# VH-VL binders against Imidazole glycerol phosphate synthase subunit HisH (hisH): the designs that were tried, part 3

Target 1, 208 residues: Imidazole glycerol phosphate synthase subunit HisH (hisH), of Pelagibacter ubique (q4fnt5)
Amino acid sequence: MNVTIVDYNSGNISSVINSFKEVAKDKVNIEVTSDLNKIRSSDKVVLPGQGSFKSCVDALNAINGLVETLNEFTVTNKKPLLGICVGLQMFADLGYEETETKGLGWISGKVSKIDNQNNKFKLPHIGWNEINIVKESKIFEGIKNKSHMYFVHSYEFIPDDKSVISATTDYSSNIVCSVEKENIFGTQFHPEKSDKLGLKIIENFLNL
Below, E stands for the ipSAE of ESMFold2; O stands for the ipSAE of OpenDDE; V2 stands for 0.75 times the mean of E and O plus 0.25 times the DockQ between their complexes.

## First folded at step 1 (VH-VL)

Design a12 (framework fv_cemiplimab; at its last look DockQ between E and O 0.04; V2 from the best seeds 0.00; counts 0 for: pae E 15.3 > 2, placed apart)
Fold by ESMFold2, look of step 2:
Parts: sequence; structure tokens; C-alpha cells
Structure a12 (fold): chain C 208 residues (1-208), chain A 123 residues (1-123), chain B 107 residues (1-107)
Amino acid sequence: as target 1 above (208 residues)
Amino acid sequence: EVQLLESGGVLVQPGGSLRLSCAASGFTFSSYWMTWVRQAPGKGLEWVSGISGSGGSTYFADSVKGRFTISRDNSKNTLYLQMNSLKGEDTAVYYCARDEWELPGYYDYFDYWGQGTLVTVSS
Amino acid sequence: DIQMTQSPSSLSASVGDSITITCRASQSISSYLNWYQQKPGKAPNLLIYAASSLQSGVPSRFSGSGSGTDFTLTIRTLQPEDFATYYCQQSYSTPYTFGPGTVVDFR
């Protein structure tokens, strides 16, 4: 099996690479590339994202044909894809970080700034926080409800269809921290920074 | 090197309360889940409660749910069990144990145990 | 909740014997099964995790097997220090549960 971590200048992805390779060992081949043919031929794709919604979308668009290839992989061919942090956020139709930016449009919704209730809650939401698993989930197999995951973000994904939500976290309000729709998986938290429970999520994704 | 030392076990009346402590050393305490297991005199082992490394996730056996709480202070390397509304059936040696795991598959197991502390519930 | 049973509840054996202890779960627990040894007045000691993985420092005469609902602990060439009580324990889902124990006494 071939799994591609998309390398599109999304910041330092070394923790994502190291975590996936550690879990995969010799059982799964992990490619790190933006080569369109390697992505097309992959069995699974990981879309990491760090920084702003706008900067990540701009970085994807700067690679000719990449967004079209990801659409083909994900929407047309229905192959498994995991978005991490801004990678999840880019599933939306629109993001409002810095400026209004069109997302990938794979899961209808928008990305908006977390309501910090007139500065009662600090942004970014940073550090360990518990998750509320709200439906049966392939990537949370073996993960206990109220487990802690690592967060660092100021914006939240708000899907139009609530049935895609697989987990939430409490920070000022109920914030969507994981989605699962058919072949599309996303986490707002960083499984690569969430200790052994994060590695379990990575393992569950690789075993799909 | 890894060491777990329970304390606080005493005689207490039915309906009373008691707090147990487990002092940990020889490992990075905050990186490990911790658990309490008890054993009534002459009986087998019963899992009581568990807690994640950060303290945010807690789990309980049905027999103690609502009466016991589990907590940890990672700055003091100490695990706690608060026991309320005690009954005669809670009489046991209480062990703390370190919860380790193995990938792939996330296999939980209790690799290091303390010496235990005896709680007796009688009038 | 997942009930665990063990067979036999006790057995008598001699040094040098090979013995087998069986553990059964009330539902499939895949390979999420651990084995512990406990001597009188002492805390339990981990022998085997994940059904068949030997814990560091445990002698190779101990082995575990099984998956699903039926599991086995085998002790080959029983030694004087092996006379103890043995417990299986599932870690598939909370509440985690132990078997009732198997007492291994010398004959």
C-alpha cells in the first residue's frame, strides 16, 4: 500500500512525516510529494495544513493541477483522505481568515473565527483539550470518549450538515474538532502531536 | 527504577469517606495513564478506575461509579482516589498501576504496580 | 460489560510439568488480553500482553496464545517460583475486567 502526504509548502510537516512513518514501519509505503502522478496512484492521501486558511489555499493553487488532482482523488474516485488542522478547514466552501477565500468545497460549510466572548477565552485555542466523540467513527476506534488531543487554532469549521461531525471539543462553545463523511476524514487537532492516542488515530486511518 | 507507593488506607465506617494517594517516581508521570485495582481479602482482582496522562479522561467500574473520583497532580507526581459513601464491599487492598500501551493496535496493560494499601470498611 | 472466565479454578502440578490455563471472554476482544501472576501477599506482575507478547524480564517458558474469545497461558517446565495465582484481563473496553484467577499449587 502507498500513502501520500501532500507536500505543498504547508509549513514544517516533519512531525506528520515522522509519525506516519513510525506507525507505518515496513507495512505501508509513505510518500511525501506534490507529484500529481504519485498522488493519483496513491491508495490514501494525507493533507496537512499549518498557518492561515488563505496561505494554505494559495500554496495549493501555486502548484499547477494539484487542486484538480485532489478533487479527482477525493470526490470522483472516493479514495480515503485525511485533512489535519487547516487541511480539515480547507474542506469548507469558504474561509474568513484574513480575507474571504474559496476552499475545496468537499464538505459544505464555512470557516470562521472562534467566538472568544469578548476576550474571555484566549486565542489561539492552544494545548490539550478533551474531545467528545458524537458518532461511530472509523478513525476513533479504540479511543475513549473524553480523551485529550493537542489543539492550536483560532478558526473553526462549521459544516452545514451536522451528520458529518464525529467529535467536538469545548472551548467557549462546542467546536467541531473532527469530521467523517464517507471517504473524507478530518481533525482540527494534531494527531501527530497527540501522543499515543494520536498515533492510534493515524494507525486507524492507515488500516482503512 | 519505576516506583509506585500507595498510602492512606485505614479503617473507616460505612458511609464514610477516604482519600488514597499513590506517589510515583522513576518515569515521566504525565506521559502515562494510571489505574486503581483492588482485591478484597481472599478474592480476585477488580479494576476500579483509570485516568489519562493529562487527567482529562477518567473511567470507572460500575460498582464505584458516582461514589469514587480519580485525579492526579502532575506537578507532584501523585495519583489520587477519592472514595465516598463507603460500603463493606469496598474493603480491599488498593493497588495503583501504570497503564502502558503498544502500537500497532493500542494494547493497554498494567506493567508496574505498587505494594497496595488496605482499606477496611466496618463499624 | 465483558465477563471473563478461567479454567481450571485450581490445579496441582510438580516442578518440571507443563501446564495450560484457559481464559474465555463473553464477547470477542480480538487480542486485547493480558496475563498476570500474583504470589500470596504480593502485588500482581505482568507476564503477557496483547494475548501473546512476552513482557520484558519474563522467562521464555511462559507463552500466550489465542484471539477472539478463547485464550491460553502455557508454562513449560514449571519452576518452584511459578506456583502462584494467574489472572487474565481484557483491555478491549472499559470497565476492564479480570478473570477469577487460577491457583497453581505444587503436588
Scores: ipSAE 0.006, ipTM 0.463, lowest interface PAE 15.3, mean pLDDT 89
Fold by OpenDDE, look of step 2:
Structure a12 (fold): chain C 208 residues (1-208), chain A 123 residues (1-123), chain B 107 residues (1-107)
Amino acid sequence: as target 1 above (208 residues)
Amino acid sequence: EVQLLESGGVLVQPGGSLRLSCAASGFTFSSYWMTWVRQAPGKGLEWVSGISGSGGSTYFADSVKGRFTISRDNSKNTLYLQMNSLKGEDTAVYYCARDEWELPGYYDYFDYWGQGTLVTVSS
Amino acid sequence: DIQMTQSPSSLSASVGDSITITCRASQSISSYLNWYQQKPGKAPNLLIYAASSLQSGVPSRFSGSGSGTDFTLTIRTLQPEDFATYYCQQSYSTPYTFGPGTVVDFR
C-alpha cells in the first residue's frame, strides 16, 4: 500500500510525517511529495494544512495540476483522503480567513472565524479538548467518545449538510472537528499531535 | 520562572546504560513538547530526541534510534532519556530544552534550556 | 536529512562593530530557522526564531533575515557580552539539525 502525504509548502508537516511513518512501520509505504504521478498512483492521500485558509489554497494552486490531481483522486476515483486542520477546511466551498477564498468544494459549506464571544474565548483555540462523536466514523474505530484531541485553529468548518459531521468539540460553541463523506475524511484537530489516540485514528485511516 | 535541571550524567563503560533526568518547573509541563540536545566536547549541537506533552509521540535522531528512549512523568514534571548500548560517540553534555512553537506557521524553537549534564562513555 | 552550514567559522571584531553571520540549508526550509547564542560553559540561548522574530528579552541589536536556503544573523553595535558561538537550526523537518557554529571573538 502506498500513502502520499501531500507536501505543498503548507508549513511544518514533520509531525504529520513522523506520526504516519511511526504507525505505518513497514506495512505501508509513506511518500511525502507533490509529484502528481505519485499522488495519482497512491492508494490513500493525506492533505495536511497549517497557516491560513488562503495561504494553503494558494500553495495548492501554485503547483500546476495539483488541485486537478487531487480532484481526480478524491472525487473521480473515490480514493481515501484525510484532511488535517486547514486540510479539512479546504474541503469547503469558501473560506473567509484573510479574504474570501475558494476552497476545493468537496463538501459544501464554509470556513468562518470562531466567535470568541468578545474575548471570552481565546483565539486561536490551542490545546487539548474533548471530542463529541456524533456519528460513527471509520477513522474513529476504537476511539471512545469524549476522548481528548489536540487543537490549533481560529476558524471552523461549517458544512451545509450536517450529516457529514462525525464529531464536534465544545469551544465557544459546538464546532465541527471531524467530517466523513464517503471516501473523504477530515479532522480539525491534529491527530499527529494527539498522542496514542491520535495515532489510533491514523492507523484506522491507513487500514481503510 | 521557567527552570530545567538535568541530572544523571556520569562516566560509563561502552555498552553500558544510563538514564538522564530533567526536572522542570515554572510552567505547565504537560502542555509542552520537550527535547534533548547534546554537545560533544568542543563540538556543535546535535538534536537527539523529542516527545509530545503526554508522551504518546516520540522522535529520535538516526544516531540514537534503537538505543535511546525518551519518556516523561508529568506528575513529577520530569523528562527522561534512557540511553542503552552507549558508545564513545555518545560522550557529550546533554541538554533538555522546552520545545515551543508559534503561529501562524507553527514554527518550532527551543526557548528554554537546562544547564546540561555531562555523559562520558569511556573504557 | 537537511544539512546546515555557516559562514564564517570564526570572526574577530571590535566593540561597536556590525557583524553578519550566514547560515545555509541544503534545501529550502522556508522560514523555519532559529538562531542560538552559546557562551563558553553555558547552555544555548534562543535569539531569533522563525528566521526573523526576536525572542523576548533579546536586545534589538540582534536581527535575523532570510528565507528558503540562505539566512543571516546580524549584530549591530557589538557589545562585550556578545562574545559567544552562534548556531543556526532548522525546524522544518526532523531530524532537526544545527549549523556548525560561528565563533565571535573580540580583537
Scores: ipSAE 0.007, ipTM 0.561, lowest interface PAE 9.5, mean pLDDT 93
Fold by ESMFold2-Fast, scan of step 1:
Structure a12 (fold): chain C 208 residues (1-208), chain A 123 residues (1-123), chain B 107 residues (1-107)
Amino acid sequence: as target 1 above (208 residues)
Amino acid sequence: EVQLLESGGVLVQPGGSLRLSCAASGFTFSSYWMTWVRQAPGKGLEWVSGISGSGGSTYFADSVKGRFTISRDNSKNTLYLQMNSLKGEDTAVYYCARDEWELPGYYDYFDYWGQGTLVTVSS
Amino acid sequence: DIQMTQSPSSLSASVGDSITITCRASQSISSYLNWYQQKPGKAPNLLIYAASSLQSGVPSRFSGSGSGTDFTLTIRTLQPEDFATYYCQQSYSTPYTFGPGTVVDFR
């Protein structure tokens, strides 16, 4: 089985690479690349993101043919894709971080700044927090409701269709922290920073 | 039918202020983003500002940031552009336009435009 | 900010000609590109949105194509009412930006 972690010059993804390789060991081939043919031939793809919504979307679009190839993989061929942090956010139609910028549009919705209630809650939302699993999801197999995951973000993805929400977390409001639409999976939290439970989520994705 | 009508354009001294209005009719005004686009005499189009249907989100071109404010009164179906600290380079015809959106992909485009109102800043 | 350029800046054509106008973005904007027509003394009119989608009521002789950084507007069999200035506009990211325009003049 071949799995590609998309390296699109969005920042440091070392933790994601290391965690996936740790879970995969010698049983799954983890490739780190933006090579279009390797992405097309992969069994699964991971889309990490570090930085702002705009900087990551711009970085994806700067690589000729990359967004088209990801659309073909994900939307046309319906192969499994996991978005992490900004990777999940880029599924949206539109993001408001710094500028109003168009996302991938795979899951209708918007990315907007967390309403911290006139500074009653500090941004970023940083640290360990409980997840509320709101529907059965393959990536949450063996993960108990109210498990703790690691977060670091100031913006949230608000899907137009709530049926895609697989988990939420409570911080200032009920924040979406995981989505699932057929073959498309995303987490706002960082499984690569969430200790043993995060590795279990990675394992579940690899076992799809 | 959709109609947009700008008003308020006049001659203003540099450093002065002016408020433009755009009266909208023929559609549910509060459901649409609205925008201002200007055109200096003999020049091309320049996007100035945009505002969400509720008025909660506003965006500006760098050339007007801090000087112009966009607002709307949905009860009167009216869009406003408050222009402060006016410069000679702000001389232009100011157009009001409706910002329509289509899904999937969240494509937006300016599908209806007013006739424009001329603002002249002497310099 | 995303910079837009158009080529040519002007062209002369006759009724019945087919013409092509090019628009380039300083960075990839996917298909978030619109085309507008403006006649002297009039407001702009939307022709094409999402790079290639024809606006309702616009004649089929107008067509758009392209993605990423390079886009084209084609007008087949020019009619007298098509002599105008044409602008491309990116809606990928704010601030939204227009190209400098292409003047299509009678020969």
Scores: ipSAE 0.017, ipTM 0.634, lowest interface PAE 7.2, mean pLDDT 91
ESMFold2 (binder alone), look of step 2: mean pLDDT 93; pTM 0.948

Design a13 (framework fv_cemiplimab)
Fold by ESMFold2-Fast, scan of step 1:
Structure a13 (fold): chain C 208 residues (1-208), chain A 124 residues (1-124), chain B 107 residues (1-107)
Amino acid sequence: as target 1 above (208 residues)
Amino acid sequence: EVQLLESGGVLVQPGGSLRLSCAASGFTFSSYAMTWVRQAPGKGLEWVSGISGYGGSTYFADSVKGRFTISRDNSKNTLYLQMNSLKGEDTAVYYCAKGDYGDYWSPEYYFDYWGQGTLVTVSS
Amino acid sequence: DIQMTQSPSSLSASVGDSITITCRASQSIDSYLNWYQQKPGKAPNLLIYAASSLQSGVPSRFSGSGSGTDFTLTIRTLQPEDFATYYCQQSYSTPLTFGPGTVVDFR
């Protein structure tokens, strides 16, 4: 089985690479690339993201044919894709970080700054926090409700169809922290930074 | 300034096929989800189908799943509804509507602009 | 699927009256409820989103309230142009669903 972690120059993804390779061992081939043919031929794709919504979308668009290839993989061929942090956020139609920017539009919704209640809550939302699993999810197999995951973000993805939400977390409000729609999976938290339970989520994705 | 104009509604025999179009103008089409809502003569509103801004996600009412397909051509600012295996119960005015979100912080979704509708009649 | 019901199905009113229309969801939808107005032969128009947020350009005599499963649309000091059919709609999950409508007619 071949799995590609998309390397589109969106910052340091070393933790994502190391965690996926640790879980995969000799069972799954993990490739780190933006090569369009390797993405097309993959069994699964991981879309990580570091930086702002705009910087990551711009980075994807800067590589000729990459967004079209990801659309073909995800939308046309319906193969499994996992978005992490900004990777999840880019599923949206629009993001408002820095400026209004078009996302991938895979799951209708918007990305907005977390309402910190006039500085009653600090941004970013950083550290360990509980997840509330709100429906059955393939990537949460063996994960107990109220498990702790690691977060570091100032923006949130707000899908227009709440049925895609698989988990939320409590901070300044109920923040969406995971979505699942058919072959499309995303986590706002960083499974690669969430210890053994984060590795279990990675394992669940690889076992789809 | 926002305008939506449906076309394609005609009389079709049961079991037939028809494609509806919705021409959009006055906004950045690819940035907004679009929907089809229908209304049978003298009846209420029924949501039919929705599509995300770039077409990656599509949604359908149970009554049309497997028979209808929603698509869009963002280069032409046009939304489509391909209707197959038409039934008498599909007779309705079909409205195209633009999706939008509430305030910067609000997670609410709604349909802020609607077309005039196009009538589809399924009868022998 | 989330079922939406409205009451009354119809009501007769006079200009200057204040009227209320109730919408109920079969399960909690938090505040993900919209209200639309439709006049004969015309497309629906958005009045209220998020249960209580007035759409830009809509007269302030329209107001919405409620959360969870029970919602209300209020029109104070009814005007001639307000005689129409009103629909609630949940935006919590697909399939999106509308209430059956409430016809507001001249007495």
Scores: ipSAE 0.007, ipTM 0.601, lowest interface PAE 10.1, mean pLDDT 90

Design a14 (framework fv_cemiplimab)
Fold by ESMFold2-Fast, scan of step 1:
Structure a14 (fold): chain C 208 residues (1-208), chain A 124 residues (1-124), chain B 107 residues (1-107)
Amino acid sequence: as target 1 above (208 residues)
Amino acid sequence: EVQLLESGGVLVQPGGSLRLSCAASGFTFSDYAMTWVRQAPGKGLEWVSGISGSGGSTYFADSVKGRFTISRDNSKNTLYLQMNSLKGEDTAVYYCAREYYDILTGYSDAFDIWGQGTLVTVSS
Amino acid sequence: DIQMTQSPSSLSASVGDSITITCRASQSISSWLNWYQQKPGKAPNLLIYAASSLQSGVPSRFSGSGSGTDFTLTIRTLQPEDFATYYCQQYNSYPYTFGPGTVVDFR
């Protein structure tokens, strides 16, 4: 099996690469690339991201044919895709970080700044926090409800259709931290920074 | 040539604040994650904080979380560490370092270039 | 957090000796470990990355090995400039953590 981690110049993704290679070992071929033919021929794709919604969407769009290739892979051919952090956020129709920016539109919704209630809560939402698993998901197989994952974000994805939400976390409000729509998976937290349980999530995705 | 130069270290009273700067030259600053590592006098190295190339992701050691903030200005090739609520145990030489990794292979994620360090003393 | 330990904490050696320093992680870090050298009054220098890869410009007498939780730095035919403190550091997950260091002194 071939799995591609999309390298679209979205900042430091070394932890994502290292964690996927650790889990994959010799059983799964992990490729790090933005090559359209390699993405198209992959069995699974990982869309990581570092930076703002706008900077990541702009970087994705800067590579000719990349968004079209990801749409074909994900929406047309229904192959598994995992979005991490801003990668999950880019599933949205619109993001408001820095400027109003159009996302991939794979899951209707918007990305908005976390309401910190007049600075009662510090942004970013940073550190370990519990997840509330709200529906059965293959990526959470073997993960107990109330497990801790590592977060670092100031913006949240608010889907229009709540049935896509697989997990939430409590910070200033009930924040969506994982979504699942058919072959599309995303986590707001960083499994690559979430210790053994994060590696289990990566393993579950690779075993789909 | 590739260089990092820290500045801003000074004597500060407990509970005070201080901002450190790290000026980068000789490479495309925005392509690299950056880190702060400190060393108390006569003690070992302690990783303090890291920031992605774009500045969108930041990471902290538990000992400084909630008190320190890392940021960068890519237009000025400068890394910052804002230190608030300083404590005696924050006394250390603070190094900035470049976090280098090969995106295509993912094999190298190491601090390959270090500044000379700037001494922060929290006392009085 | 991943805890790193080093042994020995210090050792005395003579020029020409071969020495070994060990580093242990509290949980598996695969091969995601770096080794640094620090001389008195100086910033650290990267020696080894990814457990066993020699950094450009570093003498071949330095070598690293290991995976999972146990790692080794070896210096063959110790030279005068090798008397320094050596640190391992994991980059498997945040927060990154250093070992406490091993001091290599003249005998």
Scores: ipSAE 0.000, ipTM 0.434, lowest interface PAE 18.1, mean pLDDT 88

Design a15 (framework fv_cemiplimab)
Fold by ESMFold2-Fast, scan of step 1:
Structure a15 (fold): chain C 208 residues (1-208), chain A 124 residues (1-124), chain B 107 residues (1-107)
Amino acid sequence: as target 1 above (208 residues)
Amino acid sequence: EVQLLESGGVLVQPGGSLRLSCAASGFTFSSYEMTWVRQAPGKGLEWVSGISSSGSTIYFADSVKGRFTISRDNSKNTLYLQMNSLKGEDTAVYYCAKDFGYSYGYDLYYFDYWGQGTLVTVSS
Amino acid sequence: DIQMTQSPSSLSASVGDSITITCRASQSISSYLNWYQQKPGKAPNLLIYAASSLQSGVPSRFSGSGSGTDFTLTIRTLQPEDFATYYCQQSYSTPPTFGPGTVVDFR
């Protein structure tokens, strides 16, 4: 099985690479690339992201044919894709970080700054926090409700259709931290930073 | 109040060894990645080494690989830098710094709090 | 390693001036750029992270902008306490690398 982690100049993705290789061992071939043919031929794709919504979308668009290839993989061919952090956020129609920026549009919704209640809560939302699993999800197999995951973000993805939400977390409000729509999976938290339970999420994705 | 206090900087002969310590207080030390950054007299900043919150992931600048080791004792809220085979070009003020976020093999490299620094001089 | 350059290497300014310092990366670093201030004899202080995010407690006269390879730090209505050396630093890849610094001196 071939799994591609998309390297599109999205910042330091070394922990994502290391965690996926740790889980994959010799059973799954992990490639780190933006090569369009390798993405097309992959069994699964991981879309990581670090930085602002705008910077990551701009970086994807800067590679000729990449967004089109990801759309073909994910929307047309319905192969499994996992978005991590900003990778999840880019599923949205629009993001408002820095400027109004058009996302991938795979899951209708918007990315907006977390309402921190007049600075009662600090941004970014950083550190370990509990997840509330709100529906069954294959990537949460073997993971108990109220498990702790690692977060670092100032913006949140607000899907228009609440049925895609698989987990939330409580910080300044009820924040969406995981979505699932058919073959499309995303986490706002960083499974690669979430210890053994994070590695279990990676394992579950690879076992789809 | 976040405080980082370095100690151990002294004059050392070339080829010698020295261990620096950084005592941390005012935050949950075991939850944050820590780093060492140095500054040669009259020069700019150079990153030396980083260590994850648990101590399991460690990174070094090429200039110190094989000579320096970084470690931490979370029960004592203390960060260490063991320096071996010291060279004249290692002469610098060594700063202990707190990374903004947690680490699981991923470094944010946003150094939000710094110690006062400790001067290491390597000279005969 | 990603190489960082700053311009100018030094500048002289008066209280009340507005100044800009530029930072360039040898390759795209997206928005993973931090700015530090260092006063003589003191440790650096984080001013701005992620290119444009102002660190808590830092005066609003400081602002950062840019993405990719080109970044700027702007200080509006310069105050006496702002005479210092300013460093940019990329956080995109390991090792993190600093610019050579820009010295802001009293005219």
Scores: ipSAE 0.005, ipTM 0.452, lowest interface PAE 15.8, mean pLDDT 88

Design a16 (framework fv_cemiplimab)
Fold by ESMFold2-Fast, scan of step 1:
Structure a16 (fold): chain C 208 residues (1-208), chain A 125 residues (1-125), chain B 107 residues (1-107)
Amino acid sequence: as target 1 above (208 residues)
Amino acid sequence: EVQLLESGGVLVQPGGSLRLSCAASGFTFSSYAMTWVRQAPGKGLEWVSGISGSGGRTYFADSVKGRFTISRDNSKNTLYLQMNSLKGEDTAVYYCARDTPYDSSGYYLEGFDYWGQGTLVTVSS
Amino acid sequence: DIQMTQSPSSLSASVGDSITITCRASQSISSYLNWYQQKPGKAPNLLIYGASSLQSGVPSRFSGSGSGTDFTLTIRTLQPEDFATYYCQQSYSIPYTFGPGTVVDFR
């Protein structure tokens, strides 16, 4: 099995790489690349992201043919894809961080700043927090409701269709922290920073 | 089919306590914030209390703050309203309703889309 | 707290009329305004959310408009089942607040 972690100059993704390699061991080949042919031939793809919605979308678009290749992999060929943090956010139609930016449009919805209730809550939402698993999901197999995951974000993805929401978390409001639509999976939290339970989520994705 | 069924409304003396329940079915209960809205006889609607999907955050109208508590048991798909130090002004039909996730950033913009039938609480000697 | 007012408090209309109800917030609530219909002895039902979005299953003769502080609910070609009390409600800030209601009666 070949799994590609897309390296599109989104910032430091070393923790994602190391966690996937730790889980994969000798059973799954993990490649880190933006090579279009490698992505097309992969069995699964991971889309990480560090930085703002706009900076990550711009970075994807800066690599000629990359967005088209990801669309072909994910939408046309319906192969498994996991988006992490801003990777999940880029599934949206539009992001409003700084300026209006068009996302991938794979899951209808918007990315906007967490309402911190007139500064009653600090942004970013940083640290360990409980997840509320709201529907059965293969990536949550063996994960108990109210498990703790690690978060670092100031913006949230708000899907138009709530049936895609697989988990939420409480911080100033009820925040979407995981989505699942057919072959498309995303987490707002960082499984690569969430200790043993985060590694279990990675394992579940690799076992799809 | 989404259903919300309130229970617990009875006649209570001033200063008394009462617990209302709302049984939910037909949707993933823990994915939705829930709310209690009341209506005094012949009067309009008054929002009373809200609770996040996980139950981690609760909110109250000033008129009930410190006297009422809201809670939920997601394993039983049940919403509760514990009412203490009841006053005559608390006499009302109490509705539970499904809220979308609280407006965190401008996009949920869905109101209370499903309501129970209501349960009457009368506070009188 | 955000105060909500409605105008008129009541109105009389005939089947086939078009009517407009207004709702005003004491401060800007952007588009976080919902409209509900309540018939005697029944629970309210959601008609419009987000100032202008029609709730699924609600007839297209209902429409909402406005943003900021001033909002309107319009019912075109009033039907017998539309005689009810209508409430606006802001979902911008907690505590959530309802308008006092507008009673729509037979003329």
Scores: ipSAE 0.000, ipTM 0.431, lowest interface PAE 17.2, mean pLDDT 88

Design c01 (framework fv_concizumab)
Fold by ESMFold2-Fast, scan of step 1:
Structure c01 (fold): chain C 208 residues (1-208), chain A 122 residues (1-122), chain B 112 residues (1-112)
Amino acid sequence: as target 1 above (208 residues)
Amino acid sequence: EVQLVESGGGLVKPGGSLRLSCAASGFTFSSYAMSWVRQTPEKRLEWVATISSSGSYTYFPDSVQGRFTISRDNAKNSLYLQMNSLRAEDTAVYYCARDYYDSSGYYGMDVWGQGTTVTVSS
Amino acid sequence: DIVMTQTPLSLSVTPGQPASISCKSSQSLLHSDGKTYLNWYLQKPGQSPQLLIYEVSNRFSGVPDRFSGSGSGTDFTLKISRVEAEDVGVYYCMQGTHWPYTFGGGTKVEIK
């Protein structure tokens, strides 16, 4: 099986690459590229993101045909895709980090700054925190409710349709930290930084 | 009103097979993992099988692994347990039960059916 | 497999008096996520088991406040502050921290 981690020049993705290769071993071929033909021929795609919503969306749009190819892979052909951190956020219609920016629009909703209750909570939300699994998800197979994952973010994805939410976390408010809509999976936390349980999530995605 | 109604129990000879059914009503069946738990004549409770809400993942203890199969039909709100190569120690009341999740935590099995009796004897 | 040991095997209680049931696990039930998945069930005569307490100390919906759970690691307790006639039955602890799920042997509570 062939799995592409999309390298669209949006920051250091070494941890993501290393974690996927560690889990894949010799069973799964992990490619790191923005080559459109390799993405189209992949069995699964991973969309990581580092930086702001705007910087990541701009980076995707800077590569001719990349957004169109991802739309074809994910929406038209319904192949599995995992978004990590800003990768999850880019599923939204709109993001408000820095400027109002149009996202991929795969899951209706918006990305807004976490309400830190007049500085009662620090931003970014950084460190280990519990996830509340609110519905069955294939990527949470073997993961107990209230497991700890690693977070580092100041913005949150707020889907319009709450049925897509697979997990939340408590920080200043009830924050969405994972979504699942058919073949589309996303985590706000970083499975590549979440120790053995994070690697289990990666394993579950690869076993889809 | 949440209801789980088991059926299919009976008397079977060692080495025989039985298929148990559980009819669910009063909740969105497709949103919950489901389990089978048995109670021996000595009143011990033993977990037998769990199936995820989608039906894609199944779990068994070693005592029944390879002999029992759990399945579900979400369109019919039904859960099944196919029991093969039955042994005397499989004699028990078999309960189907709902595994519960919500945003406040994990409840485990919260609603149980009334049970169906399986007796394995010559 | 995690072995769950309940004591005592049975309790005879005068109505209105307290009851206490112990449950011990062969290894820690603390999951790596920081939670302890220890539940208590009640099986009334002729009825199916009913969930009373989940995650050590949380009462399930509709469970009276005379029931309380406590404990950590390998040692857990269910307390009934004042036993009523409707509380008679067999109490079981269960661990959900590790597959397979395992149950205690049960403690029968009867009225004196």
Scores: ipSAE 0.000, ipTM 0.429, lowest interface PAE 17.6, mean pLDDT 87

